VHH binders against c4kar8. Designs and how they scored, part 119

Target 1, 263 residues: c4kar8
Amino acid sequence: MAELSTPSPASPAPLDGGRGDELEKFTLRGARQILQLLQDLITHRGLITAHTGGGHSFMTAVLKVDEERGRVVLDPSPDPQANRRALAAPRLTCVTQLDGIRIQFPLVGLGEGQDKGRPALFAPLPAEMLRLQRREFYRLQVPLAHELSCLLKAEDLARKPVEVSARVIDIGAGGVAVVVPTGAAEFVIGGTLPACRLALPDGEPIELDLEVRNLNRQTQRNGTEQLRVGLRFAALPRAADTRIQRYIFKTERALNAKARGGL

## First folded at step 8 (VHH)

Design m13 (framework vhh_7n9e_1)
Fold by ESMFold2-Fast, scan of step 8:
Structure m13 (fold): chain B 263 residues (1-263), chain A 126 residues (1-126)
Amino acid sequence: as target 1 above (263 residues)
Amino acid sequence: DVQLVESGGGLVQAGGSLRLSCAASGFTFSSYAMYWGRQAPGKGREWVSYISGSGGSTAYASSVKGRFTISRDNAKNTLYLQMNNLKPEDTALYYCAREWSSSYYDEGTAEYFQHWGQGTQVTVSS
């Protein structure tokens, strides 16, 4: 039995409509542009987070584009429950990066079958793809070696205050995504976490207020599940914003240099 | 002022056919993907079918694939669902829905449907 998502409540953010209009100029709708971008994702072995609704997602990849049949072939999850959620969903929202550029696209009409004798997921080619070239949409994948963490001020299941040290997995101009251990704290979308502390590699921790924007139970490529929490920065002092931007720019530059062998 | 009004439901024998209609107003119909969904007594809502704004792409839930056909007439602001070879298990309230106004994931949202109609009842006798 497929379950429908309830309609989204109107966003409390007054700029959500303006944000949608702003995104139109980054939208690709040409068939050849879409085909080329999907092929680029295959060539670069891009990992894709496929959101299935209800706060669930799984890791996948485009295995091939079947131009003759007008469809993409996706790597199924080793977790059967993740695949069942995907097949029951009205659509997948696929999010990935290519050379630091955020790419996002919907897939509708997901099915399952076999590709050369191996299990596969199939979907028609997307009618549009979003390619976000603005710095404000960029999300740096944080190197594990940086041990970047954020101390969250939250509540446990008994509504008692707790402090949770969460690993920062990505960071952008507007916020961070963190991994939280199961049962460590309870989060509510739209809730505010005051006086959290973001630790950057150079300097003292930055104290800031964070808004919970999303909660996502993501099934990894090895079949394990983790809770990812998306957190938006409340108003930042200029000095804090400058430090975050500098960290992002320096780290991206260093990662690009390392990938090219120091070139 | 978005309004969706479903019609065409009724009582039908197993193996029969019905055509549902959804009249849309208050928005640029051709700019939005549309869905048909249903809710049977004692069950959750399930999606049935999808059509893109242009009508160039369609999709169906496994339970109805091969039996139902979704279509739209953008000049008339109307969505259709042709239902063939109906089964008692198809008994449900059928409703149309407009896709959320942005197809793009804003990291604060994970839901797909913004506007729902009142629905039209379909009852399939055994």
Scores: ipSAE 0.048, ipTM 0.484, lowest interface PAE 6.5, mean pLDDT 80

Design m14 (framework vhh_7n9e_1)
Fold by ESMFold2-Fast, scan of step 8:
Structure m14 (fold): chain B 263 residues (1-263), chain A 126 residues (1-126)
Amino acid sequence: as target 1 above (263 residues)
Amino acid sequence: DVQLVESGGGLVQAGGSLRLSCAASGFTFSSYAMYWGRQAPGKGREWVSVISGSGGSTAYASSVKGRFTISRDNAKNTLYLQMNNLKPEDTALYYCAREWSSSYYDEGTAEYFQHWGQGTQVTVSS
């Protein structure tokens, strides 16, 4: 089934069909490995996006693992309707990231109750967890100080070619999310923007073709609107791919070091 | 008051053609991308085609690419879908939708097709 949607490109999306066989080598099925990974999520305070289907999701976290009862305890949403949808769902798809690694796992049989006198959601321990190399699926939030930009080749409202310098807000192995002023250009999901130029530090801009994946309009504090555009790398040469991955790796490492260096 | 009204459906033989129309009102039509979607009997909604506000960019679902053409007349606030070489599998309720407008960023949410009005039924006989 093909459906059009406008999810945020910065949001962690579930990994979909067509990759099942490729993902097998990254799938953990050992009970100890699963327990250890869940404990690592608790220790590092990993936020989880739980997808309930139908375009709905909520933010949660693993509060504890009850090994004796074979259950995880999750932080419920402050929105009662989100909790109702989760409880009614046949399956939750949980997506998170830990120490540079993308983690995804299913939860089935969700229930509600109390943990230490507070509302909580409970689910049986997952039978499997996916642990992927972050560089393929992670979106690095680009530090504002880096002033990363992408020169987009698009059309204006009069269908004339226009070049728009867009600020890059996140970047991954598969694409970027950019911000443009509302009305600067027209975009349509599935459209291709040819010969755009991505400016990374330490070298010449990378010329590449981008496919529009997502659109989202935002209202700023000053009342102006901006458009967030999610863009997929359509055909990426290995040299460009290597440079993008090096930027992501180096920036992530530097951000992690700064967070620890304040001790 | 935003409204979309679909028309032009009907009964047609396999291999035939139909043109659907969608009359839009209550918003600045040329500022929004427009979509055609469909829902076959016993199936969920699926997208068919999209066109940018200016009409300069279009995209199609693989099942209809090469057979259907989306277009718009911004002076008349009207969206069209020209359907050629129709197949029994194209039998569905067809509806038009405007791209989603969001005033706030909400991480992790996705807005599927928006639909207004009753749609227009297309039935393709063998």
Scores: ipSAE 0.000, ipTM 0.156, lowest interface PAE 16.3, mean pLDDT 75

Design m15 (framework vhh_7n9e_1)
Fold by ESMFold2-Fast, scan of step 8:
Structure m15 (fold): chain B 263 residues (1-263), chain A 126 residues (1-126)
Amino acid sequence: as target 1 above (263 residues)
Amino acid sequence: DVQLVESGGGLVQAGGSLRLSCAASGFTFSSYAMYWGRQAPGKGREWVSGISGSGGSTYYASSVKGRFTISRDNAKNTLYLQMNNLKPEDTALYYCAREWSSSYYDEGTAEYFQHWGQGTQVTVSS
């Protein structure tokens, strides 16, 4: 899981390319707005990835907002190591989605205790929350059943050209995130992967040039490691853009229908 | 437990050269792309260069392209940055990183990375 964070001495900071001003208009600082957004996350049972620094994260959720004490109550990880990292971290960067809108906020001063007799993590209310509403910030989580793949042209560990069929885990107007087994291919940030092929349902693969924007290692349940690669569309033909948007729209609608107790 | 230790910085005259080293431990070094970043006084962080695990692919920021060379010795778990024709503008704290990006690929989104070293100071006098 990738995250978007504001620069802090205790967390990842952005490298040169300072578009902080562009994000300002998406930043909520009003106390009522922050409380309402946190309550929306509770109501929709939003799953949060909390990044603790050093490439570590855990899954959590907002259980309640304690307005009297000015705190959020978070669900602790079932992994005690993750909880120890979180408590030791000077700052958490929390990333989630609500109706496809990316939401990000910092938490500082994490503590542990109990809420209604159950283990809980506590943190002061964030002073700001980022809510990205532009279409280029929307990320559709790709259903596993769709078996979306992107054929990447890269190099393997022996410097030999290789083609890797990578599973697409999310998709937006600006690019895709894919996963590959660790060791299947090598990537470098800023590198271009030419003539990759994105397979969507109901049509021929779309040929695309992709730029590597981010890399994150993940450990799977069976103990094997995989690499998540964030890829930006270098140039997207109008016909390809239309097909991608149509896929996103149709899949989003189908997921919303299922969530409302469809079939 | 990932550890990255930078060395090789110092004071150098404009037009001079320095070679930085980064000793890595706690992970399979050859399996990861490695990067050099820098932070100049009063400025934000800037990626300088990157190299794939095998060393077959490299990236250079336009500000250093043609002057800097990134390399790695996977047998020694060491990353290098050869810096030639140094300019006063190259004055910065240099650090190495195994990339752990915190951002998505959005146009308005900054890239975020982790580093585990203290960095090594490079000062270029005029």
Scores: ipSAE 0.013, ipTM 0.482, lowest interface PAE 6.8, mean pLDDT 78

Design m16 (framework vhh_7n9e_1)
Fold by ESMFold2-Fast, scan of step 8:
Structure m16 (fold): chain B 263 residues (1-263), chain A 126 residues (1-126)
Amino acid sequence: as target 1 above (263 residues)
Amino acid sequence: DVQLVESGGGLVQAGGSLRLSCAASGFTFSSYAMYWGRQAPGKGREWVSGISGSGGSTVYASSVKGRFTISRDNAKNTLYLQMNNLKPEDTALYYCAREWSSSYYDEGTAEYFQHWGQGTQVTVSS
C-alpha cells in the first residue's frame, strides 16, 4: 500500500512568484489569448483549484466568459464557508492543467449572484495568465507508428500478479500515460507498480517503478472500454532519464521537421 | 446514473472512533477504484484514502495513515472508512468518490473526481 503523494510539478499548488523574470516568458497578457485560454478551459471542463489564502482552497470551474461585461462566471463551492472565504479574499489564485500544461491566474474582485437561475461567482477577466510549457511539465503525444509500450506489473481482479503490455499515448520528463483494456489489471491512485519495463525504439527496455496518478475510463466508438492510466516515474536513474529525454527531443524535432516540410 | 450515499457521521470525542459507509448504485461497483475525501469549512477538498476494485490495494494520505482503514463489500456495493484515534483536525464533511470517466483528466488532476455524494458530517470535539 502507498500514501497519496506530495504535490508533483503538475500539482494544484501555486508557483512561487519569486521567479518572476523566469516566468515572465510564459505569461499571457493579450486579451485575445486570455479569452481563448479561458474558453479552452470551458470546452475541456477543466477543474480549477482556487486558493483563497491561509492554506484554504476550493474546487471550481469556468462556466462561461462574458466578453461584453469583461468577466468570468465560476462554479461556486458546495461549502458555504469556502464561498464566504473566497468572497472575503483580496485575491484568488486559480491553478489548473490543460493537456499537460500548467495554467495559473489571479482573480480579483470576486462577487456572487446567479447565472440562469443557479448560484454563481463572478470576477473580472484576469489581466494575465501563466501558461507554463516547460520541459518538466511538457508531454509529448506519442506517434502511433512508434508503437511505444510499457510492460506493467500489477494485480488482476483476483488479486493475482499480472503483466500487462500497455500502449504509451504520451510521455514527459515526469511520467507517461498508457491505455489498458478495462479489466486487464487493477489500479488505485497513489499505488506503486514496481519493476515495470518501458520499451523505447532503441535499446533495452528501461526498468522503473511507476506511481499511479490518475485513472480515466473511456468507452470507444465500438463499445469497447479502455482505461487511461497516468503514471509518474519514481526514482528514475540518470541513464533512463537521459534516454527518455533523447526520445522526446528527437521525436519533437522529427514532428517539427514534417510540419515545416509543407504537410 | 451514478449515485453515492454516505452515512455514519456524527459527533465524537477526540480519541474516539467512527465508521463511515457509502452505498453505491448505477454502475458495476467492483470494476472501480473508490475513494474517501473530506472538506473542512473554508478549506479545499482533501483526499483521505483509496481502494482498488477487488480491495487488494489501499492507499492513505499521510495525515490519516495508521488511524483510518478503508474497506469495501462488493456483494453489498458498499465502501467503508473505519476512523480511529480521531483528532479535532479530522472535523470535516466526508465524501466517497469514484474516478472520473472523462478522458480529459490527466496526471495533474489525480486529487479530483466528479462522482461525489452529498457527504456525511464528522465533528470531533476536544
Scores: ipSAE 0.368, ipTM 0.744, lowest interface PAE 2.6, mean pLDDT 79

Design m17 (framework vhh_7n9e_1)
Fold by ESMFold2-Fast, scan of step 8:
Structure m17 (fold): chain B 263 residues (1-263), chain A 126 residues (1-126)
Amino acid sequence: as target 1 above (263 residues)
Amino acid sequence: DVQLVESGGGLVQAGGSLRLSCAASGFTFSSYAMYWGRQAPGKGREWVSGISGSGGSTAYASSVKGRFTISRDNAKNTLYLQMNNLKPEDTALYYCARDWSSSYYDEGTAEYFQHWGQGTQVTVSS
């Protein structure tokens, strides 16, 4: 797996609360199951995006589970402002991924202190954890070395047709997320992009229709703004579905082997 | 910096119409797709409609398609929602919104908008 780059983690947003009834079957409430899942996150060094509300989030990790005190120990942000926002928040929504499975859980009652002389954040163990073991919710973070792209058929701000080669940052059974420079094309949630071309390793580009499901503006470290576009497969032939699933499973297996084996 | 101010809500009978407005300031309005979302009592936020920066593309939630029309006037920095054939289930606080944050292509909910206005109440009586 020496040829695969470690992908940058996405900053995932929490799932729609209106789908709570549909998600009940994926919710863990057993104390032993919760403890085991948290320990798995520690073992796999799972990075967690903690959402503090108001569009703010920070990257953290579970450092330790303190079973005797019934709490988790979290890595504080190097940004003091992010830590202040977290401590002021009534609830954190934590989102992470383990073996491609989305994991989401709330933390309430966040405090700060020291663990073995080092700064730490503390919270009571969550009463529930969501573990989405459905293919439509599975997202593979695309390795940078794969240089996956999708040629989008869109419109510019003057309503003229434009073709944009967008970098694919994640992919799942139901769609892809791509990044484009701000101003390169216009998108609207619910809009359809016909006859786009998804370039996977090994083979011809896959022609498919995409529906825009989300948009997010991100300021990069160099000060440029990029638009992140979430795209759903509107029509997906069986042959295309097979190629996409094969790519996902092959890449996931290689990444999991590297993570577990220390390669 | 970003300000969104909604107006035009009110009480109407089922089958009636309302036109909502959203006055935007603090950003280059024509460079952003704009959205209407709503929140009914005791429910989460729901995406209703969207329009691209130029107004060339629009989209609607299935529950309002054919009844609601989104439009914009970039010279006036104003977003509109024409609501026709209103139903009691359209009763909600309606929000103008900009920017969307989500890690998943499956998430089209209004809960992920980063910039919301104060809202305008729409009440539809049976």
Scores: ipSAE 0.340, ipTM 0.695, lowest interface PAE 2.8, mean pLDDT 81

Design m18 (framework vhh_7n9e_1)
Fold by ESMFold2-Fast, scan of step 8:
Structure m18 (fold): chain B 263 residues (1-263), chain A 126 residues (1-126)
Amino acid sequence: as target 1 above (263 residues)
Amino acid sequence: DVQLVESGGGLVQAGGSLRLSCAASGFTFSSYAMYWGRQAPGKGREWVSGISGSGGSTAYASSVKGRFTISRDNAKNTLYLQMNNLKPEDTALYYCAREISSSYYDEGTAEYFQHWGQGTQVTVSS
């Protein structure tokens, strides 16, 4: 997955779904609102996946908003190739989450330089930012301590069935994002993975069918590469949906209580 | 550099068939999933079908499932789309692509194709 293209308000293509006009109402274009949202990302130390095109991305963060120069300063990748791809790209599509709300914005005219003597990337402030505030767009960042996993049933490069235990990095009402070792299995966008098993902390694994919606090769902040796979729940029995919602709600409450210094 | 050259389009009557081909060069073809997309005049890009590098997994948009078949010949670096029972609404410029992006799994899909060719026109008359 390289980037999200905002659907046109004109009659959408079928794969743009019903999101054409709907996404427009979640788009921020006010300079003050954009500056405030970027500052919120800095304050919360939000990690950003920057899509450079060609199915490539890297992890970054907003280090600073230079309001006087009208620029945002980004943390460069430790992978020189990721930085070269970013600088060569006509646009970065930046995707992140703040309090479970998906935030997306373009950066155009990326350059490199230094901030306070350290390498940095910089770009003009975005003219718009998308903030999706619907329940179906909410994603819980899964705490690493929960060791949430999903056993995927897929095929390897030799067309042989394989089972891959994938770490779940986020979860919502509609699906999960997982990470897998590069080369462990083949995926195709739109493909179905039948009878996968989602392990929650409470009880038996949930058996469910997953549809591949996103594929992204990511260079992590430590320089390692991984494959991130976005997976949609093809259909959920009511009991499974209830268990997933309960996990999300319970974990969110616990994280909120921890942030406030109590349980 | 990546090059993709589509062919096989044309004018066909509703209910007819066409087979599209995409000749790929400049990369290790068998290592990449390949896709067919289309764009009708005045509309956004629509994903049509995908196939994994080995050819073991395929996927189709609901609008074409059961009518279209994607396949590949890795020895010839060629991607195919067999289109049967064509409808006027299948009229579009058809592209093959090595890379595709979509929105997050709970959103509608917004397509961005990369490393695609000039396309081949398919016109279906009623």
Scores: ipSAE 0.412, ipTM 0.767, lowest interface PAE 2.2, mean pLDDT 80

Design m19 (framework vhh_7n9e_1)
Fold by ESMFold2-Fast, scan of step 8:
Order: structure tokens, then sequence, then C-alpha cells
Structure m19 (fold): chain B 263 residues (1-263), chain A 126 residues (1-126)
């Protein structure tokens, strides 16, 4: 188990997560680069997780960039509570992916209004955007068609053992992120989930122990709430590590081939 | 509004014991995992222990495992930390926290506590 050291909760967490200096080379500060990246997110209809603090987030997207007014227009949540949290937050931390590369940027000064008669959220253009190219920050967005799941062994709110089939939303060398319905099971950061089973398309499930690292409540576009759980691989056997890496590599290549017109 | 009020700190000699309490209000206490963190002078905030909403699962930092016990009384909306065999290096301001926040779903990045209390000071003399 890792000891956690965290910044003061009275201050907004830094965008770099405490890795400021080493992330500078991945930070885009040029106005042209920022505009181009935001436009790429629009073109690819990239879904953005907007973190409002307190373990809360909601799904959004960049609807347009208003260069004349120097602002970005975001799709509001269908959940009014999520929008209220966003407007009250001193900043949003927006996280998305483009071609498996994590993109992160802050939005400060969020407001609400209308875009062409429809509700919208507005914020000044970010002065910086982070593109994380390093392998340890890379997370493969798991294609829905793969139906990747992880059977979690946990406890429910009544302290009864439960098995929860959780959908794997992303996977990397060090762990997975999964989603579970709110109330399906209890989690505690630093806790271990023994003998979980990760189902990959290439045969029998991988049995592994997982450590809970992150918990985020998220409002989906349809207004339902889900819990996103970040899970670290504990004592991953070499054979399992090889299978996971192979899955990531093959899936990434297949997605790139499809995007460029392939088999 | 969420409110957390820590108490039970004080001065104790090495090898001694203290029991910290955190009185919670403004939310459904049993629906949240609760945490203890600490901050020593000149250091960042350190996670100490966590307990699930029902109390069925607990977790501890390696530095306190076997010496500290986290517990909760959901009927009283109160979180506890029993600290035994205290060491000078346990000297810190201890905070009660309702949840962690993170901008990443991966190990060790952008994690921070949510807390609403001012903390309770623990000083361990040699």
Amino acid sequence: as target 1 above (263 residues)
Amino acid sequence: DVQLVESGGGLVQAGGSLRLSCAASGFTFSSYAMYWGRQAPGKGREWVSGISGSGGSTAYASSVKGRFTISRDNAKNTLYLQMNNLKPEDTALYYCAREFSSSYYDEGTAEYFQHWGQGTQVTVSS
C-alpha cells in the first residue's frame, strides 16, 4: 500500500497533479496550438470529463471555440446539480483523450448562457493545455465493442460480500478505470480487492488483486450518476502483464488502422 | 453544508495513546468513506487511514499500520482514530476528510483530500 501525500484541500489541486516541472515539456502555451487542439477535440467529438472538485465530475464536450470573444463553449450536463457545482467551482479540470494521449486543461471563470437558443456553459480560452505523451500516463480508451469487464469482489452498504461486473473504461500499464452504479458496492481509497477477474478478448479472465486509488462520482449525459473507480494492479504476474500490454498494443494499432482506412 | 469538527488531540509522551474524534454534519454520513490525514510542520498532507461507509473495510498508511485503528459510529455521525504506541514522528495536525478528489484515474496523480474541519493538534514528546 502506498502512503498518500496530498495538497491542502482549501486550495484547488494543481493541474499537473504535483508533477509541475516534469510536465512542462508536454504543456502547450501557444495560442495557435491551443486553438488547433480544441478544434481537434470538436472534430473528433471528444468527450471531456470536467472535474469540479470533491470527487465530482460530469461529461461535457467542446461545442465551439469563439475566437472573437476568446472563449470556449461547452455542452452543459442534463443534471442541474452538476451544472451548479461547475459554476460554483473556482476552476474546472478538463480531462479527455485524443488517439490515446491524455489531454488536460483548466477552465476558470465558468458562466452560463445560451448558444443559438440552447443552454451552454462558457469559459475563457485556457492559457495552457497539457498533452501527456509518457507511457505511464497513457490510457487506452477501451472500445465498447470489446465489452471489457472486471469482476470486482467487494462489500455492499450492508457489509455483505458482492461481486460486481464493472465496465472497464480505460486501461494502462499500471491499472484500469472502471465504472459501477452508485450504491452497487463500497470502496475505500487504499483498500484492496482480492481475486478480481479481468476479462480480455483473448481467452480466460486474468485473476488479480487490485488497489483502490481514485474514486470519482460522475453525472452522465443522460443524468444518471455512476462511480468511476481507479484501480492499481497489485503484484501483477509477468504473464498477465504481457497479456495486458499485448491487448493495449493490438487494440491501439487496430483503432489507428480503422481511422486511416484499414481492414 | 458539510461540517467536520475534529477533537481529542493533545500532548502525550512517546509510547502513549490518544483517541481522536470527528463529528460530522450536513450529509448522509453512512454513505461516505471517511479518512484521517495529517500534516506535520514543513511537510505536505499525508493520508493516514480510511474507512468505508458501513465500516466493513479499512485501510492504513504503512507508517501507522498496527498502531492506529480507524472506526466509525454511524448512529452518532462520528469518526474515530485510536492511536497507540505514539512516536515523535506522529506529531502533526490531524484532519478528518470526507473524500478524495483526483483529476486522474491512475496511481499517484492529482489526489487531494476534501475536508471541512480545522484539525486537531497531536504533539508527541520524546
Scores: ipSAE 0.450, ipTM 0.788, lowest interface PAE 2.2, mean pLDDT 80

Design m2 (framework vhh_7n9e_1)
Fold by ESMFold2-Fast, scan of step 8:
Structure m2 (fold): chain B 263 residues (1-263), chain A 126 residues (1-126)
Amino acid sequence: as target 1 above (263 residues)
Amino acid sequence: DVQLVESGGGLVQAGGSLRLSCAASGFTFSSYAMYWGRQAPGKGREWVSGISGKGDSTAYASSVKGRFTISRDNAKNTLYLQMNNLKPEDTALYYCAREWSSSYYDEGTAEYFQHWGQGTQVTVSS
C-alpha cells in the first residue's frame, strides 16, 4: 500500500555516562565476576558491538580469556578499516546481551597479533562490566509491518504548536522511542508533550502525555538529519497501560513463535 | 539460528549496475521486514532500503531513491537490492538485516541493533 519509512538499522549506542550513579549498583568490579561473565559470553557465542567513537562500530566476539596474562582475545572485523579505527581508538565500548540482560564494558589498550596462526585483537581485561538486570527497561523493537506511529503535539522554534507524526521504533512499559525528521519540531529534555496520540495496530489511538527523556541526532550521508527521541509515559490510564502491555506481549510471543518455526 | 548471507558485490564503474542478494535461513522469512544497510570506509552505518514481509511496502533513503530497487522472493528466502546508476559515494560494505523481535533498551540508550549479515563489498570507481 503506502511507502513505509524505517529507522537506520544501527548498532546499539552505549548507555550515557551521566547516569553513572544510577548504574553503579549494576557494575561488576570483582576480577572473578568479570572472568565468569566473559566466559559466559564465550560459551553462549555472544555477538558484541564494539564502539570505537565518532559514530563508528564493528561486530566482534570474545574468542578466549587469558587469565594468566590478564587479557581477552577478540575476533577482528572482516573490514580492515574498522580494525584500524579500533586500534587507533583510545577506548572501545563493548555492548552485548546475554539471556536478555544488557552487558556493557570498556576495553583500553587494544593491540593486534595472532592467536594460533589466525589474526586476533587483544585487550587487557576490563576493570568493570555493566550487567543491567532491570526488567522494567525492557523494550520491544516494533516490527516494521506494524507501522506504529505516534502523533506528537510539540512546538516549533517560534513556540507555535505543531503536530508531527513520528514512527515508533521501540516500546516498553515506561515509554517509546520515535524517529522524527530534524527541524520538524523543537524537543527539550524534561519537556512535556501533552495529548499525544499513539496508534497501535488495533483500536483507536491512545491519548497520552509524554515526557522527553533523551535525544540523539544522526546525520545521514545525504546531509539529512534524523532525530531519535526517547519519550516516557508521564501518566497512563489503566486501560491504555493494558492495551500497550497486550500489544507488547502478543507481538513478542508471535515473533518468538515465528523464529522457532524457522528452525 | 538466524543466518543472513550477502553476495553480489564487487568493483563497478560509475554509472554501472550491480544486484545484491541476501540468503536468509533459520526463521519464517515472509513474516519479517527486511532491510539493506551500508557502511562506507571510516563512516557509520546508513539505512538504505526496507521492504515489508509480504513485499507490498518499500522505503528508500533519499540518496538512493530512483536508482535502487529492493525486492524479495519469499519462496526462495532471498532478499535483493538492484543498484542502478551507481556513484562513487555508493562505495560501502552492504548489509542485509532482519527486523528484530525484541531488544533491551534503557532510557539512556539511543539505538538498538538488528540481525545483520557479514556484508558484501561494493566499490564504485570514477
Scores: ipSAE 0.000, ipTM 0.136, lowest interface PAE 13.2, mean pLDDT 75

Design m20 (framework vhh_7n9e_1)
Fold by ESMFold2-Fast, scan of step 8:
Structure m20 (fold): chain B 263 residues (1-263), chain A 126 residues (1-126)
Amino acid sequence: as target 1 above (263 residues)
Amino acid sequence: DVQLVESGGGLVQAGGSLRLSCAASGFTFSSYAMYWGRQAPGKGREWVSGISGSGGSTAYASSVKGRFTISRDNAKNTLYLQMNNLKPEDTALYYCAREWESSYYDEGTAEYFQHWGQGTQVTVSS
């Protein structure tokens, strides 16, 4: 059974405190700008991860913007428990992406009702929306067929050095997310993994120092555990940065070409 | 049922020291990385320090590096934070947390941990 409150790798978590001043210039507060951005989310059929607190979230979408009544209409979760958590939450933090741009906004005063005879969630229009047009916030979901890996240098439970080949699940200008079996190595948020090697399809592995930014332990349906590790590039030589950006660009272009019927 | 209970806070003068403890129960303590976070009045939550399950790796926020030491006693299921050379800006509610059990996926700026207690208050005078 899939965990409904567990967001996929494509669903970014909310940005944490201490970034208020840096994010102010990306915050939209104009009523017309907010309405237009919400309408863009509808037009692009974008999925939204709604965080209800306590590590819980669910997938939703904006179904409609009711400008006259000043409210947004959201698709409820198929899980009644997730909907009850959402209705009980003092605030939802909604996170999505539109054309590589991270969008985040709060919803307060969530209610339940119907839209065209179908169950729906309603909330007043947000007073602000964050729209991050930054290169460092874009994440490419790595195709499984690419078998992209990063060789991590870490320690095991016995404090012995270990090398772990981790599958890269997403990549951006600022870092990668990888998965490893639980118990393969130990990680700590804020810790540095020196001299790791990122393997790209074209050329020699890139040697990188990586900082652990987030950890998530997940139990799969077959009972096996995996650890998802978010890793920030501590510093990148210009040549390494260029190669990573080239891989991202080429992969995006190939995926776009395939989606459009391609060759 | 996971429980984390913080203790050891109190009132202390600038330049002084305190040792915080976190008693853990309801899970295999040695299998999880553990963390200390804090929230000062009128400010957002701040990550302070982390330690891997074996205690082999530690990490610190730049604001406390060199002054605070995180440690753990896996036989006693207890996490510690030794705080030296305390400053008025260290005044905060301190709480311990375990590494995440549910997915949070971010571009490197995520919520880092879950808090499982009410915390312990540290107040630094002058």
Scores: ipSAE 0.385, ipTM 0.766, lowest interface PAE 2.9, mean pLDDT 80

